# Ledger of designs, part 147: VH-VL binders against o27280

Target 1, 266 residues: o27280
Amino acid sequence: MDSMNVPEVLEIKRIVEESESVKTFIFSWDFRREVRPGQFVMVWDFRDEKPMSVSLIDPVRSEIGISIRRVGEFTDRVHGLSEGDLLGIRGPYGRGFELMGRDILLVGGGIGMAPLAALADEATARGMRVDALVAARTADELLFLDRLEAAGVNISTCTDDGSCGFKGFAHERLLTLEENHDMAAVCGPEPMMFQVMRILDERDVPAQLSLERYMKCAVGICGQCCLDDTGFRVCAEGPVFWSQELSRVREFGRYRRDPAGRRVPW

## First folded at step 6 (VH-VL)

Design E63 (framework fv_libevitug)
Fold by ESMFold2-Fast, scan of step 6:
Structure E63 (fold): chain C 266 residues (1-266), chain A 122 residues (1-122), chain B 110 residues (1-110)
Amino acid sequence: as target 1 above (266 residues)
Amino acid sequence: QVQLQQSGPGLVKPSQTLSLTCAISGDSVSRDSAAWNWIRQSPSRGLEWLGRTYYTSKWYNDYAVSVKSRITINPDTSKNQFSLQLNSVTPEDTAVYYCARVLRYSSAFDIWGQGTLVTVSS
Amino acid sequence: QSVLTQPPSASGTPGQRVTISCSGSSSNIGSYYVYWYQQLPGTAPKLLIYGNNQRPSGVPDRFSGSKSGTSASLAITGLQAEDEADYYCQSYDSSLEGYVFGGGTKLTVL
């Protein structure tokens, strides 16, 4: 396409059911337009469009995958589609993850494992040692365990209710993991990411965190993309941020803003 | 490669304590990614999970409601094994008892011991 | 008496497709993975299916699992004589805070 801001209509090549509530939609992709882990695309069903993280990047097959959780009317409609149906895709957008060092810790909550699964593939292909902490409320919400295992990733799990792995929250499980890491990447609910960031900061492990709620700013929807206290433009700098950047943002993990700019607690 | 080997008496009198051990080879009882379980099987109750022990920062135990007041599961890191003690047994505790490991990545019972038939009678 | 409900028996002839059902509630199958085990007489149960529909290494693709709502099914295609065994489903239950099993299905290959 001549413009990245115009959706390209693509055929759904394959659908993988990841869980009862999550499907991965796979499309042929022209890798002259590069895609990096941590980037997202805008998915358009010819009525509404929503940002979705890229969860599979496969240049050998010339495919990308987009994992979508069923949480509302748009995602409900998309989940009703079949192989051969069409979706509009714009992008990719946003700043991807940066890899540094020899070993990396991934901490993912729920659908937040989607961009981290793509990152795990790149890190293992680069020869890094990868440890993943996969967290969810219940066992059925743990995602990509088979992909991570096939890639040679060292997996730890936790669920809030104890139905898979050890009982507890991601930050509680993280306290039991004592391996040194050169860096970490974190994606999941913002309160979880805040607690994880605090622990990693105390361990002096630099971390990158993906802020899902700011993805739409990267496609030119401005006004909600300036972070409190720092003056960041998420359109230019996010959705992936280093922990040192987020430690200066008072709203991270504490509150968000409505369209009028009022503080709304999590 | 990973093997669970059970030992303990096959006959216990009513009101006494049933005691079994499960020795682990090819893995560590204190491995952070594994949970060590006891499961029993009887014609009347089928397969019944009794409890588990596992290590994170410290040892934890979870027990099935049906046996919680009578059961203790203890790890022994020096011998690389874990045990089951079930107090105040009745003939209804007659069953084949299995130790089993949960799978690290799928939370399934992937490795089972050979089973021990325990008969509760006088 | 089991928390998950299975038919007590099933039967088929060689080459046939057999399906074994497992029914639960929102506190178990409706919220958690389903696992299936095969038990030959005198042996410990062996893992057949984990994570609703995944096969461990060494399990033939004739065995498949599925889950919908509060129910799950094990399907065996191309039934063989050596498939004659007891089959158990298993899940987790949030109300009981523990693992729960089906009552088992004795599969007879005629």
Scores: ipSAE 0.006, ipTM 0.466, lowest interface PAE 11.1, mean pLDDT 84

Design E64 (framework fv_libevitug)
Fold by ESMFold2-Fast, scan of step 6:
Structure E64 (fold): chain C 266 residues (1-266), chain A 122 residues (1-122), chain B 110 residues (1-110)
Amino acid sequence: as target 1 above (266 residues)
Amino acid sequence: QVQLQQSGPGLVKPSQTLSLTCAISGDSVSKDSAAWNWIRQSPSRGLEWLGRTYYTSKWYNDYAVSVKSRITINPDTSKNQFSLQLNSVTPEDTAVYYCARVLRYKSAFDIWGQGTLVTVSS
Amino acid sequence: QSVLTQPPSASGTPGQRVTISCSGSSSNIGSYYVYWYQQLPGTAPKLLIYGNNERPSGVPDRFSGSKSGTSASLAITGLQAEDEADYYCQSYDSSLEGYVFGGGTKLTVL
């Protein structure tokens, strides 16, 4: 995106509790600065700035929503905020999902359902048939089921512990689902996405995958935003990639980078 | 080793229907990962996408808004080809017409036909 | 008119670096991949760059693509006489629900 953008200080209009660990923060938004599913914004709490995927895009109400999982100091502080409090928002950044065909499969793990929920809204508005595989460790961690159902999405669930739907991992559940879709969109933990990508490749289903771990560099100039083999920078060339592009990247699904920039296995 | 070969008339009168065919070799028109497109290039303007046809579980067509009311793109699986019909042509439809393939995983026009110059004149 | 804006012409001498720009909006380049095509006189366009910066087999590494925000560029290093051609950028546009092209840049090798 535009590297000259400055954060706008926006009032938290509404907060939706999605689960015990996830909240959606809703802000008024000027849609002359268009936002597409798959893009992210930088959220600034006046101490630290972190990238967050956009989970709600509503031009009719002039609102965007940002879903945030409580995982550390920054997100703990943001979760402590109330309606009427202020946050800085900068962006959007990155490329969005491309929609094609009439039949799309969404595969989301945990908070990875956030950008896919926005995509589901766009796909259903376009008249596409939407099938969603929603995966989590436990039933309490499945996200956006009510919103997806209200949108007319065909939902399948799986949990690691079997507390809701299929007992097992997303890729194991995917093997039991209908094989033919015009495209797929996948977002979740990278090991899950790697295994799902392989199945979709075998089925000749083109897939777009969102790489959350690399969204630290909104301005496109830091090494932490790079993929090993191709030199792709997620903030400049992602976070959404086609599966064919990722199949050539040795790092995808095998390694991640720690805070020091070292490769570590998943 | 995929090739696209175009055929059709080079001269069409105003108000008539322009009809072009694109024959596919080395690939199948019903290939799930491919979309089959028509693109034109006018003598004074650049490239303009007209529409596409593609198969997944059934056939779908998408058309550019500028031609949507006049255009039909039809696949023919038995002949492994697809066709363009553009109704009620005007001199503004004078252009070189190309067929082209998009592989959905690249989303690029990676293979093009040779082009057909179509002149709309009385 | 073209949805994506390119300069109508560009020029260079053999061995130079030439850059061709392509500008759009958040509904196209800002949200979607950019592609580049080379068209030699009397021929169909040929895919030169896909996915912002990827080269198909057979395209020399002196051609490269980049994208920042709502703009993209094609760079040609070590310019050669055979590079004299028209160059087109292309993306997808969510508002138009279709593919969009730039107006083209005629590159002259002096």
Scores: ipSAE 0.006, ipTM 0.422, lowest interface PAE 15.4, mean pLDDT 83

Design E65 (framework fv_libevitug)
Fold by ESMFold2-Fast, scan of step 6:
Structure E65 (fold): chain C 266 residues (1-266), chain A 122 residues (1-122), chain B 110 residues (1-110)
Amino acid sequence: as target 1 above (266 residues)
Amino acid sequence: QVQLQQSGPGLVKPSQTLSLTCAISGDSVSRDSAAWNWIRQSPSRGLEWLGRTYYTSKWYNDYAVSVKSRITINPDTSKNQFSLQLNSVTPEDTAVYYCARVLRYYSAFDIWGQGTLVTVSS
Amino acid sequence: QSVLTQPPSASGTPGQRVTISCSGSSSNIGSYYVYWYQQLPGTAPKLLIYGKNQRPSGVPDRFSGSKSGTSASLAITGLQAEDEADYYCQSYDSSLEGYVFGGGTKLTVL
């Protein structure tokens, strides 16, 4: 009954090669179904279905973009597709980022820059000052730098190996940046997000963090999800959470759970 | 527009210190999104990166392994410039020396100084 | 020896397509972007290609860069007499923790 829960078969209108391992797939979109930065869709290749964050939201061109990193069998098949080929798209799902104040800090790691690129577009369109800390293992894994620059974003980079920008991790680079943003948005590997959240909390900067592993919970494909206590249930309004919510979750940044509910270290 | 202007002596004796300065116009040496580099070019070794200095709350320096024990790169915010000191020079240090900027959101040398030929001979 | 390997020379005639190769290893080109520079006699190198395949303002679109595995190429279409110059590739090397350059290619326009 809800059109969001029924996949639509859409034609790949354009493919942008973001890096050797990342492509953005662009589709025509009917904006009667509102899409906001931080939301995701289910991508169906007629065999498997996987959640993917929306990385481009363009109501003027009536387009959305979905950025996909090549990491396994499903993504390898999708990367083999060409313009004109078909994919099933269901959604959008999850709650979007909220914007407040006059300036925002974005902290993205690897493919975590995908939802933050869409957020940067919205923040700049609203006249906000946008600072982005873009982090990756190596320079060629820094994503969306050209798009962020074109949008007028003030960019800082760091790489683990020092091949671009500051040599070190995102949280180490963050300690060298100006304080006093009105808010922050963070997306990337969970251990990185945990360290960044701690620094932002110490600076009294409200932050929203996007947790990819909660995307399946947001679409309601499991009956009950518990975090670190038996009485707690995962809110379907994820994957975006405020830092105050996550600071009380014992497992965040420390361990994850396998399908059987067992703790697995990061 | 950003310009880099080099100055320093063109002749240095073996065992002495090679000293060059790069003056920046149209940009700030303490700009957070920039790194300031020294590169040399010689017929025997080609183009060689020597090191960089950059500012993020404090100054950082990185140096190529081949010169790390002999090299110092120093920024001067009051004069909007940065310098190169290379100690204990040998004839193998004879080269054209360039200063160059890298914007930290990409890893390319986008602005270059005019170059200074430094000859190391007795 | 240079860390990145380029042919020492290349040549073409006006209007022709010319490619200049740059070969490295997994610690440099295999992991990092490749940048290209043009050096005219008596001048500093000038950036031609940066990032994945971007050009600075004023660089004609007939210059393009590509990379596959541990090798990269600079392509020049519609070759012109003023393209006669030395061309250098540059990358980053994780084992050396620094920037590395190719040995250079002298392009002659016949």
Scores: ipSAE 0.008, ipTM 0.516, lowest interface PAE 9.9, mean pLDDT 84

Design E66 (framework fv_libevitug)
Fold by ESMFold2-Fast, scan of step 6:
Structure E66 (fold): chain C 266 residues (1-266), chain A 122 residues (1-122), chain B 110 residues (1-110)
Amino acid sequence: as target 1 above (266 residues)
Amino acid sequence: QVQLQQSGPGLVKPSQTLSLTCAISGDSVSRDSAAWNWIRQSPSRGLEWLGRTYYTSKWYNDYAVSVKSRITINPDTSKNQFSLQLNSVTPEDTAVYYCARVLRYSYAFDIWGQGTLVTVSS
Amino acid sequence: QSVLTQPPSASGTPGQRVTISCSGSSSNIGSYYVYWYQQLPGTAPKLLIYGNNERPSGVPDRFSGSKSGTSASLAITGLQAEDEADYYCQSYDDSLSGYVFGGGTKLTVL
């Protein structure tokens, strides 16, 4: 797809404030450029370009949504924009989620619920039963609860500080939930995803996990986008990986890389 | 390479406040994937978790039910350390006190300080 | 008192297999991972097993963990004199909203 490599300048049609730190920017979209849950786009503010997961896919309204958390200079500038302002969008990029079976468990942490919210919409539209474990460090970081409820999703919540729902980490809450799902999809902080993956592997539940950390490498440059032991490139082969693929990666959930590429514990 | 070093040993009189500090090297007290814990060990009670402090957009503390009314755990980001204050001590608080790190990936006490013997004696 | 139950002592001779049990309830071991710590005299406890059955770097493969229902076990194969130590299990308890430990097992290598 030739159009994927050139940013299209789009008008911000609507802005939804999801929380104190997260906004969803909604654009009209030509669905001749297919978009799947789990894919990302490059967002260009005419100074810098950053990868952002697609959080809303609405072919009926011909809209996509991109949820952005305020974490630095780029996202701070984008959060200052208003309806009617322009952003450059190119993509989509990456491997999206695959749906299989009748029942799916979603496990999302913080902004990781963004791609999972789009997946929940697709899964419910296909008639699947959807259970979501929505985890965050605090209650104000729990995202998309109203949207998930409106879609008919069965919701469990978990906060590290106990301000909403179960007090503790996502993997601790998961241990108290029903073990029977045909598949799972997981997105959030990498240490959370590692522990969740281990539990799902023990339960023999196939899981897909979204790794967003290497999406800076839009062209799949080997040395900048590779994982230990597998050679996966997140921008080319991800960001979505099956748990069987990730179980071979010693870096996943245990180590990260500093700017020099050296292994550092989480 | 992560090391925890404790200070504040010795004798404390009943009804006084016990104060200990744990200095961190090779890691940051505000690391968003870590929690910083106090654990004590005595012959009568064994190993007993007292509480933790951790940073997730803001600081949070959790305390064991048995000490909740008289314990405070505080981080100090400028000195890269965290402290324990235990009020109104009794002889039953006599123990070796350890600081320890938990990382989210293991949920285990993976790094421990050297321990500080505290004796509460009248 | 200790929330998790361990035998107070265990013993073996060099080369033997020794197991140390840890019993809990549905609010702790039945719902959460189990961890094991080795404590040599005069030292802090050292992480030996995490996540029921994982070893940190530097822990010999003769140490292994297992969990079934509300109980867990630490197994030591090819017992060595240097294994003489106190061993503690640990989990999380959702009714207490905190970490819980076993009473400890003193392992004597005869």
Scores: ipSAE 0.000, ipTM 0.431, lowest interface PAE 15.6, mean pLDDT 83

Design E67 (framework fv_libevitug)
Fold by ESMFold2-Fast, scan of step 6:
Structure E67 (fold): chain C 266 residues (1-266), chain A 122 residues (1-122), chain B 110 residues (1-110)
Amino acid sequence: as target 1 above (266 residues)
Amino acid sequence: QVQLQQSGPGLVKPSQTLSLTCAISGDSVSRDYAAWNWIRQSPSRGLEWLGDTYYDSKWYNDYAVSVKSRITINPDTSKNQFSLQLNSVTPEDTAVYYCARVLRYSSAFDIWGQGTLVTVSS
Amino acid sequence: QSVLTQPPSASGTPGQRVTISCSGSSSNIGSYYVYWYQQLPGTAPKLLIYGNNQRPSGVPDRFSGSKSGTSASLAITGLQAEDEADYYCQSYDSSLSGYVFGGGTKLTVL
């Protein structure tokens, strides 16, 4: 229960090491608070608060999982925690993915596979055929392959260095896949998502894309998460957008904003 | 395909420990996101879930409240199997015991062992 | 003793439709998926329906599941003699922190 949107202090029930740099933290969750694939939570270590995508939604076990990559001070501290330690969790926030049709393509890059892993669980539970294209710089950075396989997902991999699967980028691998899908969901670095979106648009496959852009607020109150041309606030109106919405955003895939709000090329 | 094969004694005396083993073929007991379960069936209590073991960076167990104080479920990675130990048995523990797999994301008992009738009597 | 309530018996004739109910509460069926199992005499239960209404590969489409509120149903259309078996529903219960089964329904094909 969280009537005033205050962080709830939860005990870390389990920790799964997904890779050398990524861990999934699992918490008991009261599913009277609905959580959907594509949503995020604010994780509070009693010092800093950061947004993290929900990567596991398991109402049978009454658990959620949050996958965190070690990239800075906050994530280094969280990675140092053990089972039984406490974290503050606030949320969930944002729009989740929508599922339609019988066949779905997931295209994930790096930690972008986290929200897509949760979506794969929901899609397979609904009886959909799920194909996943999992992309990373190296084989060691491919995430959730065992989990996707256990869910019955058809997996293709690609790595920039060729250490696993196709040698190249996600969009280059996608061009070698001939299958049509009723929809797609995409999450990863913006340049990857932009290239993938263009191919899916050409194939007339409706796609939802999750923008894990720099977010300065969790509840949309500050407006700092705005997209350039549409006025969308990623934390309030996203992070999931249909490709038709993103095609109207000049900023998408071309440049980002630093903490000071300045445009910086990818 | 995946198969589960059970073994263990069919007769146990009251107050002793019931011990059963489930051998796995076509899959790994340490497979991520699979849980390995024990379920029993008796005329008086019907189908009753007892507990599971699963691997998620380390081994975990869940146990039904009704047996939690008496039950241990352990994996054996070297033999690709898992076992059930139920302590201090009574005639009410007489049942057909099944091992079964849950793939966590389907949450269904999708593969079952053949069953082992265990009679608790003196 | 069962947490989920099923009728102890059901019957039908070949070609007819039979429905088996499964009733629970908000802590189980009201919040979690429902599964159905078929058990032929002398055999282990076999998964028939998962995720409320999904069929595993090899299960005929004449078997279907549904869920509404705190209750679920298994429907069998075009009843066949080989459908004579025990049927069990199953869910998860948050108050018990474990899986729960119905008491079973013995289906007789007349």
Scores: ipSAE 0.005, ipTM 0.439, lowest interface PAE 14.6, mean pLDDT 83

Design E68 (framework fv_libevitug)
Fold by ESMFold2-Fast, scan of step 6:
Structure E68 (fold): chain C 266 residues (1-266), chain A 122 residues (1-122), chain B 110 residues (1-110)
Amino acid sequence: as target 1 above (266 residues)
Amino acid sequence: QVQLQQSGPGLVKPSQTLSLTCAISGDSVSSDSAAWNWIRQSPSRGLEWLGDTYYESKWYNDYAVSVKSRITINPDTSKNQFSLQLNSVTPEDTAVYYCARVLRYRSAFDIWGQGTLVTVSS
Amino acid sequence: QSVLTQPPSASGTPGQRVTISCSGSSSNIGDYYVYWYQQLPGTAPKLLIYGNNQRPSGVPDRFSGSKSGTSASLAITGLQAEDEADYYCQSYDSSLEGYVFGGGTKLTVL
């Protein structure tokens, strides 16, 4: 049941600098409100409210973490905060990832590694074998490598410029990786996710993909974050979708919508 | 290998209808990973995209604003081909016409037909 | 009449690096991916670069693309005689509601 839709004011317990543009904000959390990898919360700075994916879920320490990339006025203000400052948090919202089998693949691009880092923690805690393909434009934009390594994850990297790991894109690197996984979870730019999904479909690996559209849609209006052909509302029915649900959507990976609602290519 | 093979007349008089066909081999015209396009090239106007057809539960068309009142692009699943009809042609429609595939996950014109020179003159 | 602006010609000698520019606006290159095509005389254009900077299978590493703001560039390193061709950039334009092409650059290998 819906027990909490009012923002709770929480103190920033710790801030981790993940890169020059990404910080993780850590809060004490009461785990009577279950939160699962792939879900998001609304972050309120007492002026504006924005959706953010949960990147750390630690019931042992009673903590959650929210990773935020600096991309505009709201995120610039939040990045200016210090330990001890306050933020409003409400949620969690959305459908999270489901773990299946024993061997899993994670494919993340840029900030898309944030929800996958939380999933990696849960999967390794359950004794699953985790392979992670971490993709970015440059080595400095690869996220959570130390955390994944500490958890025992088998890491592959790729960068567009070749500054770390494979030189090229996530889907190109994926073609060179082992095909034996019970499931995959994918999060990153939509064109990358579509390319990865097609490869996983050919390998008969069930995949779950997290759409970041709820961060890009009009603030406070979740109904505008819907897929073209299916009418899925990302914040209500997602953000995590199975590949079977996305394979028939022409818009996924090919088109987005402009402010007038017209389809435009990526 | 995917191949696109064009056929149609090379000469058309002003006010007539230009009709071209593109035969597909190595892929299906109803493939959900592809859209099937017509593009033309002339010295005066360069490369111009004209429109496409594609299948997702049903058939769709997109048309360039400059030609949409006189253009039709139709698939034929039984022959694995698609066609272009351009009505009321003028000398400005003189061009080499290409059919081309857009592969969804690249969103690029990745396979092109050989081209058909169409001259519109009296 | 091209929407995207390319130099009409470029030249180089074998082994050199050549770059071809493509300039647009916020309604096209500023918001959308850039693609590059090579056209040999008497043939259809061939895809060289998609998604700003990605190469299809079979395209040599000598070809690379980049995009910054409302402009894009195609770079050819280790120039070879067979690279002599016309090169076209392409994007999408939200104001025109369609795909748009550059005017083309004739590359001569001296």
Scores: ipSAE 0.006, ipTM 0.446, lowest interface PAE 11.5, mean pLDDT 83

